VH-VL binders against UPF0292 protein AF_0905. Designs and how they scored, part 3

Target 1, 124 residues: UPF0292 protein AF_0905, of Archaeoglobus fulgidus (o29357)
Amino acid sequence: MEDYKPFFEAIDELKEKSENGWVVVVEGKKDVRSLRAIGVSGEIVVFTGYASTADTLKDRKVIILTDSDAKGMEIEKGLVEALKTYGKIPDVEIKRKIFSNVRKEISKVEEISAFYEKISGIEL

## First folded at step 13 (VH-VL; from m3 with heavy chain K104R)

Design q7
Fold by OpenDDE, look of step 15:
Structure q7 (fold): chain C 124 residues (1-124), chain A 121 residues (1-121), chain B 112 residues (1-112)
Amino acid sequence: as target 1 above (124 residues)
Amino acid sequence: EVQLVQSGAEVKKPGSSVKVSCKASGGTFSDYHISWVRQAPGQGLEWMGRIIPIYGEAYYAQKFQGRVTITADESTSTAYMELSSLRSEDTAVYYCAREGYYGRDWYFDYWGQGTLVTVSS
Amino acid sequence: NFMLTQPHSVSESPGKTVTISCTRSSGSIADDYVKWYQQRPGSAPTTVIYEDNQRPSGVPDRFSGSIDSSSNSASLTISGLKTEDEADYYCQSYDSSLYGWVFGGGTKLTVL
């Protein structure tokens, strides 16, 4: 079996930051459900537009966790640019750590919970 | 209410260029994308390209690569499409369309009224 | 790259149900959400379906979308057909390799 320790570490970091007030931005409601299922308990915001989403988060610590695909990358990039207008630098590394350590087995945030369950053997 | 207002009809000679504008109002320009779609007389919709105004990157259909330039000005909430080396087959109605985000995806939620570009000798 | 193929035309009587297909030539139809646009004569297109089967506000529930992976196609279904539904309909999908959109060829719906 593959070593998914880095994946789990990334998830743990996500959960820890979330518990410490970091806001997680995702693409849709299914992503929210997936993250809740694995224990992300802090505030999660669904993307609604670059400038508008950035405005709502201008005073927050932000984790951008969009899909690891073309559209998700666009959303990430645009949101980063929008947040810069407020002098905000979001965390985009957790996303990288999550998806870079699953060998492209998953690419969507909504897939994380099922993947987590499969790999860990833990029923969520 | 969101509106996209395009520049007026154009009559052009072959080999020339045309630049069509699309001014958005009633919403946050930088929230979304702008696409350009054309429709030749009696033909279907043809995607030409799009721009992401918030960071200014544009993407083009292969067919128009090197001949089309899409730009956006956030300060005026206006997108532009310039098509060069015009040919008779470029005669069409050109639409700008906003790519709005809903659910977890984008679709063209608002369209300009269209700009007729006629290319003839 | 892929193409989306639609029938050139379909026709049906008022009150009936009509289905317009949209077949993807390569890749999976499920690789990206399908959108459907309605275009009445002399007008710009308007969205009737997004994310395969979602309706924008204002679009009647007579319009529905579906995906069939076995045939690699999407379908727009219009029930209780009305004369006002007479229009051209276009399917659309995102091509990640092009970072752009692909339209179907369009289908002319005639209400008999």
Scores: ipSAE 0.916, ipTM 0.956, lowest interface PAE 0.5, mean pLDDT 96
Fold by OpenDDE, look of step 13:
Structure q7 (fold): chain C 124 residues (1-124), chain A 121 residues (1-121), chain B 112 residues (1-112)
Amino acid sequence: as target 1 above (124 residues)
Amino acid sequence: EVQLVQSGAEVKKPGSSVKVSCKASGGTFSDYHISWVRQAPGQGLEWMGRIIPIYGEAYYAQKFQGRVTITADESTSTAYMELSSLRSEDTAVYYCAREGYYGRDWYFDYWGQGTLVTVSS
Amino acid sequence: NFMLTQPHSVSESPGKTVTISCTRSSGSIADDYVKWYQQRPGSAPTTVIYEDNQRPSGVPDRFSGSIDSSSNSASLTISGLKTEDEADYYCQSYDSSLYGWVFGGGTKLTVL
């Protein structure tokens, strides 16, 4: 439990920002379910394309939480570039904090809820 | 309606280069990726490479590394594929394809009509 | 790197069911979603399956996809075979080590 303190802190930050109006961008619906399961309650947007997704979020505070794999990094990078068009700088650090503190046990956002349950002993 | 329109057929000599264009219409060019796929006569589909127009990075199949260059112009919604040091075995129909995002993954949702490139002495 | 292996050809009579396999040589077939493309003679390919078993709009429900982790393979199944289904079919998957795509060798489906 103590070993995963940074992970839980990152999750708490995610939840707090989400409650304060930050929009979380994810790759798919399974990711949405996973984040809802752990208590993320704010708006979550599923990626549909770089420019189009950026356009829908041009006036919002954005957290990009894609998978920690090749495709997820690709989507993150492209979405960052697209958001720059609107002078928007998204939060990409929460993703880093989450996946850097799980000892490579998970790499997909859809895995977060199950992992959270496993290490916390809390039934979600 | 989304369309990918490619440049016309090419006849090239060995050792020369060919540049094929692919103009997209009916969608947001910067939302997607563009891949290039070729097909030799009577053969299967062979992926050559792709580009991510929004930030301009391209990736290539190992077989074509150093010989193929893929570029994109967002202002004209056009992708390009240049293949150099042509040889007879490069004779094929070359397709551009759009990688569209659906669910949580990409697939080639639209294809160009193909460009025949013939390499002969 | 991996390869996707398909049978060279399959054939069946109208109304019957055919299955085309696609076997991944290394890694897991579940590491990335499998796509299937149909190519009729003289035409560009079109998508019939994405995300292992999803059909794009316009693709009849006669087409279905599945994966089998035990054999490290994906399958395209066409039920109620029609003459119009005669085509070449290609499976495809993403190779993260290449940052690109891998096609199967293709399968020629002949409707007898």
Scores: ipSAE 0.915, ipTM 0.956, lowest interface PAE 0.5, mean pLDDT 96
Fold by ESMFold2, look of step 19:
Structure q7 (fold): chain C 124 residues (1-124), chain A 121 residues (1-121), chain B 112 residues (1-112)
Amino acid sequence: as target 1 above (124 residues)
Amino acid sequence: EVQLVQSGAEVKKPGSSVKVSCKASGGTFSDYHISWVRQAPGQGLEWMGRIIPIYGEAYYAQKFQGRVTITADESTSTAYMELSSLRSEDTAVYYCAREGYYGRDWYFDYWGQGTLVTVSS
Amino acid sequence: NFMLTQPHSVSESPGKTVTISCTRSSGSIADDYVKWYQQRPGSAPTTVIYEDNQRPSGVPDRFSGSIDSSSNSASLTISGLKTEDEADYYCQSYDSSLYGWVFGGGTKLTVL
């Protein structure tokens, strides 16, 4: 039997922070749609480049939610560095919590909504 | 307009090193990655390595590991590629290319004009 | 580490359609997006396809890209072939184990 409690807890934390003014950064528009489907209601920004994205977010609380793969790690690392120049520390741990127990099932943010529906039995 | 301008042609002896520069203009340098690609006469494109200037890490093709060093200077919007222990087989045109992000994918959206490096006795 | 294999050359008449294949040697062609570059004689390459089937601004819609998972390959298709399309074409994909790029060997397109 799979233990998905940590996954659901991480999703709840993401939704709570989003509702409280944290901006979520993702890799593309399909990720936005996936997160909206599971109830992330706050601002979501699509990455367009390290410095340019960071400039948009320099006065905001930020969650970086890129894919759990090599390219997603590159984007995350570069955004952390770019935001550092503004004295900002983004949340990178929610991504770790979301994917830590489900990496064999999914690794992309766009896959979250379908996976959530599958393991919860809740129609989205 | 985005432009990548490379340093001029070089003639080198075997065993020496060459350093090629690539100055980017017309964009935000820290948004992008820079790759280096070479092309021997009459041959195809060969990826050598890349750098992510915002955090300064470089990655290299295995063939060049230990002989190539790629660096970037954000303050001058310039990338560099240094190839050491040159052999005659290293005679090629060396290109820099900018990796731009579009949709959800990186691709080489602008290329430098190329730098001919000739290695001969 | 994988290789991308392309035919060495292809040819076709103006107005016709040509397809250039790009076969991945190990792992899945779908593991990463495929890009296609055009290199005209004496010039640096330019991009004609990214994200498997997307065209950069300024690339005409007669250029199209596709993926065939059963043959583990990508294809570049050029319809309404023009003499200006005579060039070398390279496919490219990302190799996550290298944090780097792999080019196909290139295909010389002759328009005759």
Scores: ipSAE 0.842, ipTM 0.917, lowest interface PAE 0.5, mean pLDDT 93
Fold by ESMFold2, look of step 15:
Parts: structure tokens; sequence; C-alpha cells
Structure q7 (fold): chain C 124 residues (1-124), chain A 121 residues (1-121), chain B 112 residues (1-112)
């Protein structure tokens, strides 16, 4: 359990920010379902393209939570660049904190809810 | 209406270079990636490289490393592919293709008409 | 650094069903989504399947895609085969080690 403390702390931070008006951007609808299952209650937006997604989020506080793989990093980097044109700096650190200690076990946002159940013993 | 319009056919000598343009219209250029694919006569599709215009990074197939340069100009919605040190085996139709994001997947949703490059002495 | 292997050609009669395979040489076929492209003679390719089994708008539902983990392969199935389906078909997948794309060698479909 102690080995997963940073994971749980990052999930708690994610949930807290979501409750306080931060919008979470994900790669697909299975990611939305996974995050809802662990209690992320605020707005979640699915990526549709760099400039187009950034335009819909230009007045919002944003957390980028894409998969921890090459394609997820491409989407993150491009969305950071697109939001920069509006003077916005999205949070990319919560994703790092979530996956940093569990990369061997999961790398996809859609996997978070099942993994959370497994290591916590809490049925979602 | 989305279109990718490529520059016209070219005839080149061995050892020279060619630069093919790909003008995108009808979409938001900065939403997408651009790939370049070639097809020698009677042969299959061969991926050459791609660029992510929003931050300007390009990636190349190992076969073309050192000979190909892919660039993009967001202000004109145009991508370019330059192939140097041309050989006769570089004779092919060169396509640009747009990588669009749908559901959870990138795929080549629109293709240019192709540009025939003939390398002959 | 993987390859996608397709049969060089397949043929079948109108009204029948044909399946075109796409076998990944290393790593898992499930590591990234498989796409299928159709190329008619003299034309640029168009997409018939993305995300393993999804059809772009306008693609008939007689085109379907599937994954078989046991053979490490993807398949394109065309039922109710029509003469207009005669074309070259290419599978494609992403290779994260290259930050790039891999095409299969292509399959010539003949409708006799």
Amino acid sequence: as target 1 above (124 residues)
Amino acid sequence: EVQLVQSGAEVKKPGSSVKVSCKASGGTFSDYHISWVRQAPGQGLEWMGRIIPIYGEAYYAQKFQGRVTITADESTSTAYMELSSLRSEDTAVYYCAREGYYGRDWYFDYWGQGTLVTVSS
Amino acid sequence: NFMLTQPHSVSESPGKTVTISCTRSSGSIADDYVKWYQQRPGSAPTTVIYEDNQRPSGVPDRFSGSIDSSSNSASLTISGLKTEDEADYYCQSYDSSLYGWVFGGGTKLTVL
C-alpha cells in the first residue's frame, strides 16, 4: 500500500481540482468513464484536435490527462503549445504523479479505475 | 470541404533534390499531423515521415534518414517534403496525407492527389 | 520496429466473402489500433476501417475489421463482394519506437 501512496495522493489532487473548476482533457470516452468511476466529478473534455480543443478551453483552468505513452505525449505537447497562444499554462504534472510509480502496471487513463479497485480493495 | 493539393509532376536527374508541396484547405491545419507516403510503380505504400505542425517536429522512417526533410508553414497551411541525392529507384508517386483524430484514433483521413517524381539521367 | 505482412493477392466471386489478413511480426497487434485503406487503380487511397473495426461515414457495413490476438493479426472482411471492391488493400499501424507509421505490403483483391 505504501508503494502506491503517490498514486493515491495524485488521484486526490485530481479530484480536488476537478471539484474546483479545472477541466480535464482525455483521449477518449473510456477515459471519461474511468475517471468518473474513481470520483472525478467536474467537467471532462475529449480531445478532438490541438487548436480546436484549445479554443474551447481558452478561458478555463486545464489538466491534461492523456495516456502515458508516445501518442499521449504527442497530444499533451501539442495541446500545451495550442493553449500557450491564449496565455494559458495547463497542469501536466498530475498525469506525471499518477503514472510515475505505476508505469509497469498501467499506462492508460482507461485503466485507472480497475487498478484503483485492485490496489485499494474498494469496489467501484 | 477538405482538400490537400500537391505541386505538379517533376523530372529530375540523379543526385539532385526535389521539394513537393502540400496545401491543405477546408480544415484547421493546426489540429492535424501530416505524413508523406510514396509508391513506386507497381509497388506498395511506403511511409517516409511525418510532421506535427503545431510544434514543428518531424519524424522519419530510418530508410530516409539524412535524405528527407519535412517542414510545415502554419501561416499558409502548407507542408513540404524535400528528398535529396535522388536515385532512379526514387521514381514514385509521392502523397501527402492528413492525420485526423476520430474517436480515439489517428488515421489518414484525406490524401493529396499525388505527385509523380521521375528520376532519369 | 515491426512489419505487417499481408497476402500478395486474394480473389473471390461477386456476392461471396473475402478476408484479408495482416500479421504483426513483433510486439502485439493490440499495441495500437489497426487501419485499413482501399486504393483503386490510378487513385489515392481512402480509409475503410480505423480503430480496428470502425467505419468512416459512407463506408458500407459489409466492410468489417477484427483482431485475433492468438495469431497476432488483424483482418479486413468484405462480405457481399462487389466488382467495385476490386482494389489494393493496405493495413497500417503505429510504431511508437519510430514515432511513425508502418504499412502492410498490400493485397490485390480480384473480383471474378
Scores: ipSAE 0.843, ipTM 0.920, lowest interface PAE 0.5, mean pLDDT 93

## First folded at step 15 (VH-VL; from q7 with heavy chain G27Y)

Design y2
Fold by OpenDDE, look of step 16:
Structure y2 (fold): chain C 124 residues (1-124), chain A 121 residues (1-121), chain B 112 residues (1-112)
Amino acid sequence: as target 1 above (124 residues)
Amino acid sequence: EVQLVQSGAEVKKPGSSVKVSCKASGYTFSDYHISWVRQAPGQGLEWMGRIIPIYGEAYYAQKFQGRVTITADESTSTAYMELSSLRSEDTAVYYCAREGYYGRDWYFDYWGQGTLVTVSS
Amino acid sequence: NFMLTQPHSVSESPGKTVTISCTRSSGSIADDYVKWYQQRPGSAPTTVIYEDNQRPSGVPDRFSGSIDSSSNSASLTISGLKTEDEADYYCQSYDSSLYGWVFGGGTKLTVL
């Protein structure tokens, strides 16, 4: 049996930051549902454009949680660049911790809840 | 209103270069992407490449790599496509298109009016 | 890399239903959302379907998209065919290896 402790720790960190006012940026509504299902309770913002999304978050602590694929990486990179214009450095490490500790079993944020349920045995 | 306005028609000799411009308005230029697509007479759509203005990276179709250069100027909200070593086969209408974001994906939601580039000796 | 293959042409009478296929040569059609574009003569293309089956604002519900994983293809279906639907239609998908887009060869739809 694989050790998913680091994955759960990353999820716990995500939940904790979210509860403490960090805003989580995702790609779509399915991502929102997935994160809500695992207990992320703070503000979640869906990407609408690099500059526009950054502008709405210029005064916030930001976690970027996009998909671990080509498109997700582009969105992440662009958002990081856009947020720099406001002197903002977002958290991109939680994403790395989440997806690097699942051995590429999942790559989409929308898959997190189902994966969480599968490995924890907890029905969400 | 979102608009993409391209530069005018070009007539070029083989071996020369052409640079087509695409002026964007009606939205924040750095929000989205710009792609270039061409269409030879009576032929289908052919993707040439795209640029991500917010951090200036461009990607190209393998067919055009080394011969096409796509750039963007955020200060003027203008994208450019330069194609070098022109051949008669490059005769086509060249379109710029905005890659807009909807749902959780991108699609070409707005197009320029097209620029005819004619390559002839 | 992959290619998207479409029939060269289809034709049907007004009021009928037509389907245009788009087959992906490698990888899964479900690996990325399929888009469909309509191009009327002398005009730039316009989007009729995105994310496999979503319609942009202004596109009538006569237009629908679907995916068939078994045949590794996408389909554009136009019901209640109208004369104004006569156009070329192109499918499109994202190639992650290229970080770019692939178009189908296009299908000419003639309304008889």
Scores: ipSAE 0.910, ipTM 0.952, lowest interface PAE 0.5, mean pLDDT 96
Fold by OpenDDE, look of step 15:
Structure y2 (fold): chain C 124 residues (1-124), chain A 121 residues (1-121), chain B 112 residues (1-112)
Amino acid sequence: as target 1 above (124 residues)
Amino acid sequence: EVQLVQSGAEVKKPGSSVKVSCKASGYTFSDYHISWVRQAPGQGLEWMGRIIPIYGEAYYAQKFQGRVTITADESTSTAYMELSSLRSEDTAVYYCAREGYYGRDWYFDYWGQGTLVTVSS
Amino acid sequence: NFMLTQPHSVSESPGKTVTISCTRSSGSIADDYVKWYQQRPGSAPTTVIYEDNQRPSGVPDRFSGSIDSSSNSASLTISGLKTEDEADYYCQSYDSSLYGWVFGGGTKLTVL
């Protein structure tokens, strides 16, 4: 478990920011379920398009948590670009902290809850 | 209503270039992607490449790399596909298609009407 | 890179059920969602299945999609076949190595 300490710290940061009004943007509903399962309680928005999603979040603190794959990276990049038009800089570091500390065992946000349970031994 | 309207048919000589346009309407152009697909007479669909208008990056099928250029103009909501060094085998109907997003993934949800490009000497 | 292989043609009588296969040559068919497109003669393609088994609005529930990891293939199933279903059908999947799309060779469905 010690090897995954950074992962848990990233999750804790995610949860804390979420509780403090940060909006988390994800790719799909399964991602929402996964994040809820681990205790993310704040607003979660599902991506619906780069500009449209950015417009809905132009006045919010935003965490982008897309999958750590090609498509997820594209969505992240596009959302970052779209949000820039509003002078908004989203948090993309939490995603990095989460997926960089799981030894490539998971790459999808929807996998986070199961992985969390597996590593922590806590039934969610 | 979402529409993709392509430029008209082209007749080209071998070695020349063709640039096909695809004007999008009925949605926010920068929300999604545009792909280009061609279909030779009696043949299947062949993906050529795509562009992500919001940040202007394009990706191409290996077969067409170096010969195709895909661009997008957000101000006019128009995507372009330019194919150079045309050959007779490039004779085909060329389609633009919107890559729409629905919950978890992208798919080609709207297509242009197609543009016939004929390459002949 | 991978290829998607489809049968060249399939045929069936109205009211029957037909299945069109799409086999991926390398990697897993589950690595990315499979899409299916219908193309009637003289028309642009239209989507009938996305995310392996989801139907866009307007597509009848006679159309369904599935994947079989054991055979590394996807299938489009059309039940209650109608004459209007006569068309070419293409499977499609995303290739992350190409940052792009791969189409199957297409299958001509003839309604007898």
Scores: ipSAE 0.912, ipTM 0.953, lowest interface PAE 0.5, mean pLDDT 96
Fold by ESMFold2, look of step 16:
Structure y2 (fold): chain C 124 residues (1-124), chain A 121 residues (1-121), chain B 112 residues (1-112)
Amino acid sequence: as target 1 above (124 residues)
Amino acid sequence: EVQLVQSGAEVKKPGSSVKVSCKASGYTFSDYHISWVRQAPGQGLEWMGRIIPIYGEAYYAQKFQGRVTITADESTSTAYMELSSLRSEDTAVYYCAREGYYGRDWYFDYWGQGTLVTVSS
Amino acid sequence: NFMLTQPHSVSESPGKTVTISCTRSSGSIADDYVKWYQQRPGSAPTTVIYEDNQRPSGVPDRFSGSIDSSSNSASLTISGLKTEDEADYYCQSYDSSLYGWVFGGGTKLTVL
């Protein structure tokens, strides 16, 4: 349990922000399902393009939660740049905290729910 | 209706350079990426490089590193590919392609008509 | 930094089924989604498969894609072959080490 404390704390932070009006941006529908399974209850938006996604989020508080791999970093960087044109700085640190010490086991947002169940013993 | 319209055919001498344009329309240009692909006569498709217009960075295949420059002008929705130090083996059709996003991944969903570049003395 | 290897050519009669292979030289074929492109003579390529096995709108369901992890390969299968399927076919994957794309060498499909 102690090896995964930062992971659980990051998940709790994600859930708290989601409940308090932060919008989570993900790469695809399987990511949405994974996050719902662990209790993320607020609005989740699927990426459809840099400028178009940023335009829908320009008046919102945003968490970017893309996969922890090269493609996920490309999408994150492009969304950060697109939101910058509206003077907005999205949260990219929750993603770092989630994956920081579990990168050998998972790197994709869609894997989070099964991993959470595995290490917590909680059946989802 | 998405369109990518490329500049016309060119005849070049060895050692010169060529700059091919790709004008995009029918979508928000900074939503997606642009790749450049060439095809020599009778040969297969060869990826040259790509650009991510929203932040202006380009990435190149190793073979073309140092000879190719890919840029984008968001104000005109146009991507450019410049290939320098031309050789006869650079004779090819050069395509631009949009990297569209579907499901959870990118693929080349729209292609330009191609630009024939002939390098001869 | 990997290569995608395809057979140079395949041929089959109308109405039959062909499978075109795409073998990855290093790393896993499952590391990134495979795409398949069709190029008819004199035309720019078009997509027939993305995300390993998905068809873009307008692509007939006789085109299908699959992954075989044991052979480290992807396959494009075309059933009910028609003369209009005669074309070159290319597989493609992303190479994360290059932030770029890799095409297979291409396969010429002849429908006799």
Scores: ipSAE 0.835, ipTM 0.919, lowest interface PAE 0.5, mean pLDDT 93
Fold by ESMFold2, look of step 19:
Structure y2 (fold): chain C 124 residues (1-124), chain A 121 residues (1-121), chain B 112 residues (1-112)
Amino acid sequence: as target 1 above (124 residues)
Amino acid sequence: EVQLVQSGAEVKKPGSSVKVSCKASGYTFSDYHISWVRQAPGQGLEWMGRIIPIYGEAYYAQKFQGRVTITADESTSTAYMELSSLRSEDTAVYYCAREGYYGRDWYFDYWGQGTLVTVSS
Amino acid sequence: NFMLTQPHSVSESPGKTVTISCTRSSGSIADDYVKWYQQRPGSAPTTVIYEDNQRPSGVPDRFSGSIDSSSNSASLTISGLKTEDEADYYCQSYDSSLYGWVFGGGTKLTVL
């Protein structure tokens, strides 16, 4: 039997941090829409380049939420390196928690809202 | 405004090496990636490899693994491609290209002018 | 590790419409976005399509891209064909298993 409790706990942690001033970085606008649909209410920025994105986030608490695939890992790694130049350590663990428990089903941030609706029964 | 300017044409003997430079300007060099692509006379485009300058790692097409080295120097905004053990079939125009980020994906949005490398005995 | 296959050449008259196909050999064409590049003789390539069907600024709207999952292919369509469209065209996609790029073999478009 599928148990999605860890997925929902990770989503709740994401929403809580977003409400408390953490900025979420995503790969594109569809990811923003997906996160808004599940209730992520704080600031979400779209990646535009490693140094440029890090510069806009140098004074912020950051969650990196890129896709759980090769391109998403590249962007995550590069952003971590770019933020190091400002002495910042972004949260990369929430992404791991979200996808490691549902990788059979999804790997893209844009897929989260449809999946959330499917397994929760909540119309978004 | 964005420009990729490559080093000049070279004539090389078999067994030697060539190092082509690609100087980027008009953007923040560590924002994006650089790919190297070659094109033999009358042939199609062949991807050789890429580098992600922000963390300095390069990835290579299997065909060139062991013969190609791609590096980047952030302080000069310059990428380099070195191809060793040259053969006559390595005669080609070698391009650098910027992998720019638009929408949610990378694509080669600016290209260098190309560097002709001729390998002849 | 996949290949992208294109017809070697296509030709059409000015004012007509041409379609250039790009078929992926393994895995799904939808796994990564398809890009299309135009290369005129003696010049570096330029992008005419990214994200499957988006045009960079300055590319005329007579260039369009599409995906057909049933044939595992992408297509570049050029309507209102002009003599200036005579060029080589390459499709391209990312191979996430290799952290690298794959080009199609290229298609020479001749405008008669």
Scores: ipSAE 0.827, ipTM 0.919, lowest interface PAE 0.6, mean pLDDT 93

